# VHH binders against Kynurenine formamidase (BNA7), part 7

Target 1, 268 residues: Kynurenine formamidase (BNA7), of Scheffersomyces stipitis (a3ggu3)
Amino acid sequence: MSEKIVFYGKEQLQRIRIFNYSESNDKTLIVLHGGGWRDPRNSYNDFEDMANYILEEKKATNINIIGIDYRLSPFIKHPVHLIDVLTAFRYILENYKTGQLSIVGHSVGATLLLEILNYVEIIQTGLEQLETSEPSIEELQTLFDFISKNLTFKTMYFLDGIYDVRALLEEYPSYDFFVKSAFVSTVAIEEASQLSWKQHNEAFKIAVDKYEILHSLEDELLSLNQPKLFAKYLQDRKIECSFRTGNWGEHEQVYRSQAVSEHVLQNM

## First folded at step 25 (VHH)

Design ff3 (from dd1 with K57R R105K)
Fold by ESMFold2, fold request of step 26:
Formats: C-alpha cells, sequence, structure tokens
Structure ff3 (fold): chain B 268 residues (1-268), chain A 121 residues (1-121)
C-alpha cells in the first residue's frame, strides 16, 4: 500500500491519500473519516486496516482505494467540511480514472455522505449562516456543475454514523461541546439536519445505486437510534437500503473490523 | 507520563492584563493541538481557546475574542495565554490542556492542576 499524499487545496488537511492506484482498475473505494468534525488524530489513515485487508490480505484486484482528509473545526465551520469533501472529489475525478465509485463514511464521515445527497441546499443554507463571501457564487456554481455532472456512486456505506444532529443532542446533551464547535448556531444545526430530511420529496442530487447502513452493537458513543432514523428517512423516500449490525467493536474500532471490511469488499 | 504545569495566575484589577504559561512534558508536544479551559467558582468547565500543531490556526470562545491570545513555542514545549482587558467574569481556575478525542466527552484528554486568576477591584 502507498503513502502517497496529494493536496487538493492550499491547507495541510486539504489532502488525499492514494492507498493504491492503477488506471486499469475499474472500481474505486473512497474512505471518509469521522472524529466529531474536530479530532485531528482521525484521518484517512483510520482506514489503513480496511485497505490492508482488501489489498494485502484478500489480494483483491481491480480496486483503487483513496482516502480524503478535510479541514476541521473549530477553525472552520459547517458547511466548509462538505465543501472540502466535494473539492476533493473534483480533484480525484479530474486526475484519476476511478471506474465505478463507492464510498465508506464513518461517524461524521457518514454525516458528510448524507449531506452530499443534498449538497446544494446544505451548502447554500450553511454559508448563509456563516455570513461569508468565500467561496464566491461563481466558484460554488462551478463546483456544483462539476459534481452534478460527474459524481455518482455504486454503493454508499454509512458506518456508525450521525444522521440527525438535533436528535443526537436530544439523546446525548453532553455532545453539544463538539457539535457547537462545528456549527455557528443552533439554527445552522437544525437547517443542516432538518433541511436535509425535509427535502425527502425531491430527488437526491447524486445518483447512488445502493445504500448500506452498518452499525456496531458495541459502539459506546452512538445507539441504534441514529441508523434507525436514517433508515426511516430512506423509507420515506421509497429508497431501499440494507441495515446490518454486528459485534464490530467500539466506535473507533468498527472500521478496523475484518467483518466490516469483508462486507464492504463483497458489496462494492 | 503527561505533565502540564501552569503558572502566571494571580490577582488583577478589571481592565488589567495577565500572561499564563504552561510547561509541557511527557509527550511529543508538537503533535498535539493545545487548549485552555477554565472553571469559574461553582460552575462547570468552559473552553477558552485552542491552537493547532504549529500555531497557524487559533480559535476562541466568543466572550474572550479580541482580548485573549493563545500561542505556543514548540522548541520550549510551552503554551501561553495572553489575557488583556480582564473582566470580573474572567475569574476562574485556568487549565492548560491537551486536545483530545470527542470520546473523552470533553475538550481534552489531559489537563494540569490549574492556575487561579482573580479579577477584582
Amino acid sequence: as target 1 above (268 residues)
Amino acid sequence: EVQLVESGGGLVQPGGSLRLSCAASGFTFDEYYMTWVRQAPGKGLEWVAVINYDGERTDYVDSVKGRFTISRDNAKKSLYLQMNSLRAEDTAVYYCARWGSWKEKTYFDHRGQGTLVTVSS
């Protein structure tokens, strides 16, 4: 596996890691870390064990693996994490032949996957709360045009995710400390969560063939309430998904589970 | 063993200034974000400021923005908080702390014993 790091922006965390790449591979797995929008020790390297399982232990062929890092709170706020992720995708699609694309997102990474499905509204309402002039309307439109034309997924894997931040804080009020470092206001939290769910009568902006929800029964930080809410959200939109649980370790261990890695490999 | 030792606290009049220092040992200092948190009498912990690995990024709680400056010196393994225009509500024990995972359910995984800042006329 490679330690190749490439930057899609000027800041240190605006980077991707190429675990491996061949232009002849017709599948690519993107890995998207969590860490509460704020934990600098969470990175694309969280998925080193998953990449090693797929590439070295199972010797899977025909698959690229690329990890995305993004800037962290409190130095930046929602929706800048999402803007970074979309910028990383533009860079990847402009510079690499990916073939059929799948993605696994853990924790806040799963939050970001959900946000990608409705990225235009999420970014527009989030930037309104920030009261910023950056990026410009023209820069956003260029990015949105590229993403809408080029980004589709075979499978999205949502691993031990956070899907409704309002519901999260109702269940775990003490999590407010990391949530409020990532969002400028309670309104921003509600619009990012509630707006995403209230757009269920519109088609998603991104085509996805399969939705896979995975949640470890041993996760000490998140109950099954979050994935059940997301499954209900998909059901309300008449979208089928799979919802699987297992004994895959604690929150920061689930993406190191061989069972999870095997499931990802078998379904991409 | 991680050790964080604060100094520089004391009694100061409203409008005054104070500079807190923190000496760090027992870990690779430049591989961690560092933070200041404080606890006013009878209240819970409040996050005050954070600084990234090389000091290029900082952030502050709104109540201290423009008055407090966090900084670090990686060669000296030291963290600082310059506090200007002090107010009575800044009275607290100030802790030097190492930024931690959100699984710690608070801002940090380690803190010092603290240094008392009292702002009173």
Scores: ipSAE 0.704, ipTM 0.877, lowest interface PAE 1.3, mean pLDDT 92
Fold by OpenDDE, fold request of step 26:
Structure ff3 (fold): chain B 268 residues (1-268), chain A 121 residues (1-121)
Amino acid sequence: as target 1 above (268 residues)
Amino acid sequence: EVQLVESGGGLVQPGGSLRLSCAASGFTFDEYYMTWVRQAPGKGLEWVAVINYDGERTDYVDSVKGRFTISRDNAKKSLYLQMNSLRAEDTAVYYCARWGSWKEKTYFDHRGQGTLVTVSS
């Protein structure tokens, strides 16, 4: 497997891993890791097994595969993670011929995927809570303009995701320690996603052809409550989605599951 | 087996300084973020400081900002906490800890036995 690491920013974690790339490929899979916003052991490397399955076992070398890392808490707070991901998207789109894009997000990676769908509002309110001037309004606007014009997805895969942080804390109060590491306030938590931000009623701003929600029944950290909330959210808005469950291992095994990899590949 | 051994605790006067050390073994030290946590008498566990794997990034609880400095020496597999301008409210058992994921349901996946810091006149 060809391996190349490229930086899309100045920080050490602002990097991408290119598992496979050819300019002639007309499909690209982006993979986005989780780790509760804080675990440096989670990275684009989480998807090495998926990449190997697709590229080596199935010989699907006509698919580009790129993993994205982003800065982690507590050194940064929401929505800086999301900003990094968007910055990475811009970098990828500016420097590579991606063709049709699909994306897999695991856990917090799935959270970030959801946030991307309303990235302007979510980032704006998040930065307001952070009371920070970085990045500048001008820089953000430039990024937003680029994303709005250039970013579309064929399929988004949400793997064992967190979609409502408030609901998560209600179900699992002990999770407060890592949530506080990533969020500066209760308002920041509530406005972290479309599900908990009740006053928010805007359509998705990113075109996505297909929504795939996957949840392992063996996930010891997240119950079916999260994916059910997300599925309902989409249903209420008449957005078609696939909701799939299976025995794909524990939380940190789901992204390594061959069954999950096969599912992703079949839809590429 | 992961081992963390703290040292350097003791009795100090308000305004004084103390340097805590932690010796790590049983794991690849430079692949992990490290953290200090503390528990004051009658209080719960509190996160104090965190440092990334190469020491280039640090963060602190607000109450110790500007007074405490977390650092590490990866060659020596050691973690440090320089504590300046100590206050009575800093009195606690201080634990060296390995920064964990959220799956551990706490700040760390491993911690040492702790070292007592007492700030008193």
Scores: ipSAE 0.649, ipTM 0.850, lowest interface PAE 0.9, mean pLDDT 95
Fold by ESMFold2, fold request of step 26:
Structure ff3 (fold): chain B 268 residues (1-268), chain A 121 residues (1-121)
Amino acid sequence: as target 1 above (268 residues)
Amino acid sequence: EVQLVESGGGLVQPGGSLRLSCAASGFTFDEYYMTWVRQAPGKGLEWVAVINYDGERTDYVDSVKGRFTISRDNAKKSLYLQMNSLRAEDTAVYYCARWGSWKEKTYFDHRGQGTLVTVSS
């Protein structure tokens, strides 16, 4: 596997890792790490074991694997993590022949996947709470235009995720220390808590063929409440999803599980 | 063994300045974000400031922005907090700490013994 690092922006964490690539491959798996918006020891390298399983142990052919890093709190705040992820996607799609995309998001990475589904509203309301001059309105519209025309997914895998920050804090009040590092206010948290929004009949902004929710029964940081809320949200919108659990290790071990890697490979 | 040793605390008048130092040992200092946290008498821990690996990014709790400056010297394995325009509400024990995973359920995985800063007339 490759250690190739490419930068999609000027800051150190605005980077991707190419685990492997060939333009003749017609599938690409994107991996998106978590770490509570703030843990610098989480990175695209969290998925090294998954990439090794797929590429070296199973010798899967025809698959690229690319990992995305993004800037972390408290140095930046919501929605800048999502803006970074979308910017990384623009870079990838402008510079690589990816074929059909699938994506794995772990923990906050799963939060970011959910945010991608409604990225216009999430970013617009988040920026209203965040007093910054960047990106400019024109830069943001250019990014949105590109994403709307070019980004679709075969499968989104949501691994041990956080889906409703308001509900998370109700269940775990002590988690406010890392949540408030990432969000500037209670209003910002409420506007980003999509599962709690008043119902809207509008379709998601990004087309996704399959939704896969995975949650380890051994996760010591997150109960099944979060994935159950998300599964119900999808079902209430008449969106088919798969919800699976298993003994896949603790929160920071689940993405190293062979069973999880096998499931991802089988369902791409 | 991770060790963090703070120094530089003391009694200072409102409006005054103080510089805290922290000597780190037992780990590769430049591979960690570092932070200052404080605890006022009878209160819980409050995060004060954080600095990334090479010192190019910093952030502060709003109440100290513009008054406090976090810095590090990786060659000396040292962390600093310059505190200016001190106020009575800055009175606290200040801890040098190593930034940790959110699984620690707080800002850090290790902290020092602390150094007392008292701001009074």
Scores: ipSAE 0.710, ipTM 0.874, lowest interface PAE 1.2, mean pLDDT 93
Fold by OpenDDE, fold request of step 26:
Structure ff3 (fold): chain B 268 residues (1-268), chain A 121 residues (1-121)
Amino acid sequence: as target 1 above (268 residues)
Amino acid sequence: EVQLVESGGGLVQPGGSLRLSCAASGFTFDEYYMTWVRQAPGKGLEWVAVINYDGERTDYVDSVKGRFTISRDNAKKSLYLQMNSLRAEDTAVYYCARWGSWKEKTYFDHRGQGTLVTVSS
């Protein structure tokens, strides 16, 4: 297995880990870590156990597996994390034969998956709040055009995710410290909260065949409120989704769960 | 055992300067982000500054931007906070802290005993 680290940007955390790749493979799994936007101990390495299960234990070497790192707060703020992820997607699609794409997002990784569904509006409104000129409008438009034309997913897996930051803070007021590290203002949080958008009936910007929501019943940090809100949101939009629960360990153990890995593999 | 020991606090007049130091032990220092936090009398804990592994990236709370500088010496396992143009509102106990996960529900997973900084005329 040719494992290597490749940089898609100039910054230290703008990198991908290739767990497995062959140009003859017609399936690719992308994995996106969490960490509350701020914990550098969370990375593509969180999915090492999942990758090993798929590639070594199940010998499913016909599946490409790529992990993505992104810059972290407080050094950057929303939506820069999402911009990094999209930049990584572009890099991957330009340099590798991915075939059909599936993606797993854990915690804030799941948040980013949700944001990808409306990435244009999320990024535009977020950058307005940041009052930054980086990236340039031209660069951003180029990225958007590329993503719009080239990025589709067979399945998105939302694993113990955060889907409504406002609701999160209402339920867990003590989480304010890391949310403030990631978002520049309350307005930024509100504008990023897609589930609360008024009269937004537009289709998602990314084509996704299947939505899978997974939540561990043993998660000590996030209750079922978050995934329930997201499931309802999709239902209200007449989007079919699967909502699954299980005893898959604590919040930082769920991505190591063999049961979760098996579920992902079976759907590949 | 993780240990963080602050020094350099004291009484200073408004407009004055202080340099805080922190000696770290019991862990691989250069594998962690480090941070300063403070607690003013009668107020809650406030994040002040953060520095990444190698010191190339720093960030500050808005109220201290342009006045405070966080730095580190990994060879000496030391963290520093240069405080210039001090104000009365900067009066607080300052804690050296190791940057932690959001799981801790606070800014750090470990902190020192703190050093008192008093800014008064």
Scores: ipSAE 0.654, ipTM 0.848, lowest interface PAE 0.9, mean pLDDT 94

Design ff3 (from dd1 with K57R R105K)
Fold by ESMFold2, look of step 25:
Order: sequence, then C-alpha cells, then structure tokens
Structure ff3 (fold): chain B 268 residues (1-268), chain A 121 residues (1-121)
Amino acid sequence: as target 1 above (268 residues)
Amino acid sequence: EVQLVESGGGLVQPGGSLRLSCAASGFTFDEYYMTWVRQAPGKGLEWVAVINYDGERTDYVDSVKGRFTISRDNAKKSLYLQMNSLRAEDTAVYYCARWGSWKEKTYFDHRGQGTLVTVSS
C-alpha cells in the first residue's frame, strides 16, 4: 500500500494519505480517525489494517482508499477540526476522480461525520463562540458552495462514535478534560450537540444513501448509549439506518477488526 | 522505561520568576507532545501547558497565559517551563508529563515525581 502524503493546507496535520488510487476505480473509501480531538497518536494510519485487509488480503479492485488528518486541540478548537475535514474533501474532489464515495469515521471521526450532515450551522455557531475572524466569511462561503455542489456519500459508517457531547459528559463526567480541550465553552458544547437541538433542519445538507452505525460490545470507553441516541435521532426523522454490534475489540481495536473491515467492503 | 525528572522548584516571592526543567529518557522524546500539570495542596490536577513535537505550537491554561512559557530542546531531551510574575495561587507541585490518549482519562500517560514551587512572601 502507498505511503503517499499530500497536504491540503500549510500546517503539518492538514494532510491526507493516499493508500491507493487509480482514476479508473469507481469507488473511494475515505477513512476519518478519532482520538478525542487531541490525541496525536491517532491518525489516518489507524486504518492501515482496514486498508490492508481490503487491498492485500481480499485483493479488492476498483476501490480507492484515502485517509484524512486534521489539526488537533488544544491548539485549535471546534469547529476548526470540521473546517479542516471539509477543506480536505475539497482538495480530494478537486484533485482526484473518486467515483462513488463512502466514509468510515471512528469515535470523534464519527462525530465529524454527523457534523458534516449540518455543517453550515455547526460551523457558523461554532465560529461565533470562538470569536475569530479566520477563516473569513468569503473563504467559508467559497468552501460551503463547493461542498454543497460536489459532496455526496453512498454510505456513512459510524464506528464506535460520539454523537452527543452533552450526553457524553452526563454519562462520563471525567471526559470533561479532553472535551474542554476541544471546545471553548459550555455554550459551544451545547450548540455542537446536534441531537439535542430544539429545532432541526428538515433536510441534511449532504445527501447520504445509507447510514450504518457500528459499535463494538467490547468498547471500554463508550457504552451503547451514544449509538442508541444517534439511531433514535435518525428514526425520529424517518431515516432508515442499520445498527450493528459485535465482539470487535476495545475502542482502539475496533477499526483493526477484520469483521468490521469485511462489513465495510461488502456494503460500500 | 519512561522516565521524567523535574528540577528547578523552590521558594520564590510573589512577582518573581522560576525556571523548571525536565530531563526525559526511555522513549523517543521528539515523537511526543509534552505537558506540564500541577497540583496545589489538597486540590486535583490542573493542566498548565502543552507543546507539540517541534515546539511550533503551544497552549496554556488561562490563569497562566502571558506569564508562563513552555519550551523544549529535542537534542537535549528536555522540557522547560519559564514562570514569570508568580502569584501565591501558583503554589503547587509541578509535574513534567508525556501527553497521552484520552483513554488514560487524564492529560498524560506518564509523569515525573514533581518539583515543588512555593510562592510566598
């Protein structure tokens, strides 16, 4: 598998890894790591075993695999992680023929997937809390215009994710230490906790054909509460989703599970 | 075996300065973010500052911004905390620590034994 690294911005973590690519492939899998918005040992390389399973063990053809890194807290705060991810998508779509896209997000990566669904409001309210002039409104509008016209997904896979940060802290008060590194205030946390909003957009900003929620029964950091909240959120909006569990290892093992990789391969 | 050894603590008057040092061994120092945490008597741990691999990025708890500076020297495998304009509220044991995964449920995966800083007139 390739070790090709390409930068979508000026900072070291504004990069992607091309695990493989051919313009003749008609499917692309994007992989999006977690790590509590802060853990530099989590990167696109978390998915090296998944990529190896798909490309080398199963010898699947016709599939590109690209991993996204993004800047980490506390040096940047919400919503800048999401802005980086969208910028990475613009770079990918501008420079690569991807065909049909699917995406796997693990932990905070799953948080970011959910945030993509309503990215305009998530970013606008987050930047209001951050009280910054960067990026400029013009830069944001250009990015939003590109994303709205070009980004759709066949399947989003939400793997052992965090979906409601407020509910997370209610269940695990000790997690405040890493959440407060990523969010500037309690208000910022509340505004980003999309599942708890009193008013919801009727239509998501990004078209997605299929939602797949996956959660390891052996995850020692996150109970089933988070994926159940997300599944209910989708059901309340009459959005069909698949919710699967299995013995796929601990939190940092689940994305290395061959069973998870096989499920992703078979359903993308 | 990861080892972090702090030094440079002591007694200092309010408004004074102190420089803490930390010698690291047993791991590849420049592959880790490093942090300082502190614990005032009878209180819990408070994160103080963090620095990335090469020192290009730093951040601080609000109470020390503008007064403390974290730095590192990767060739010497050393971490530093320059503490200026010290206040009585800065009195604590200061720990040099290696930035860890959130699975550790705290700021770090390893810390030293600490060095005591007392700010008193």
Scores: ipSAE 0.682, ipTM 0.870, lowest interface PAE 1.4, mean pLDDT 92
Fold by OpenDDE, look of step 25:
Structure ff3 (fold): chain B 268 residues (1-268), chain A 121 residues (1-121)
Amino acid sequence: as target 1 above (268 residues)
Amino acid sequence: EVQLVESGGGLVQPGGSLRLSCAASGFTFDEYYMTWVRQAPGKGLEWVAVINYDGERTDYVDSVKGRFTISRDNAKKSLYLQMNSLRAEDTAVYYCARWGSWKEKTYFDHRGQGTLVTVSS
């Protein structure tokens, strides 16, 4: 694998890993890690097995694969994670020929994917709660304009994701410790996902052709409640999605599952 | 085996200062975030401070901001907590801990035996 690390920002964790790239490739897979907003042991490296399966075992070298790192809590709070991810997208789109984009998000990575679908309102509301002036309104607007014009996905893969943080805490009160690291308030938590909003927006801001929800039955940290909530959310809005389950390992193994990798590859 | 050994606790008057130390062994120290947690009598475990790999980033619980400073010496595999302007409410057992994943369902994956800090007039 032609491996390269590139920074899209000034901070150490504002970086991407290019697992594979060719200008002639017409497909790109972006991979987004989880880690409860806080675990530095989770990174784009989580997807090495997936990348290896696709590139080495299946010899699908016509697919670009790019992993994204983002800043972690508690040093930053929501929605800064999301801002980093969008910044990374901008960087990728400005510097690489991606062709058709697909994206895999694991755990909090899946959360971020969901947030991307309504990123403007989520970021604005989050920053209001954060009471920060960074980034500037002008910088954000520039980013938003770029994303709105340039970012589309063929397929989003939500892998063992968190889609409603409020509901998560109701189901797992003990998870408060890492949620508090990432969010400044209860309101911030509620506004982090459109699923928990009092007012539901009907339209997503990003064009996505296909939604794939995947959940391992062997996930010891997240029950089926989360993916069911998300599936229902999409259904209620007449958005077509697939919801798949399987024995793909524990929470931190599912993204290494060959079956999951095969599924992603087959849909590209 | 991961080992964390705290020291520096004791009795101090309100407004006083203490410096806690932690000696780490059994793992690559500079590859982990480190944290201090505390447990006051009759209360649950509370996160106090966290520091990243190289010490360039720190964060604190609000109640100790401006008073406590977390630092580390990677060469010595040591973690420190400088506590100034101590208050009665700071009375607790303080634990040196390794920053863990959310899988552990707590702030850390390993912690020491703790050192008692008592703030009393």
Scores: ipSAE 0.683, ipTM 0.854, lowest interface PAE 0.9, mean pLDDT 94

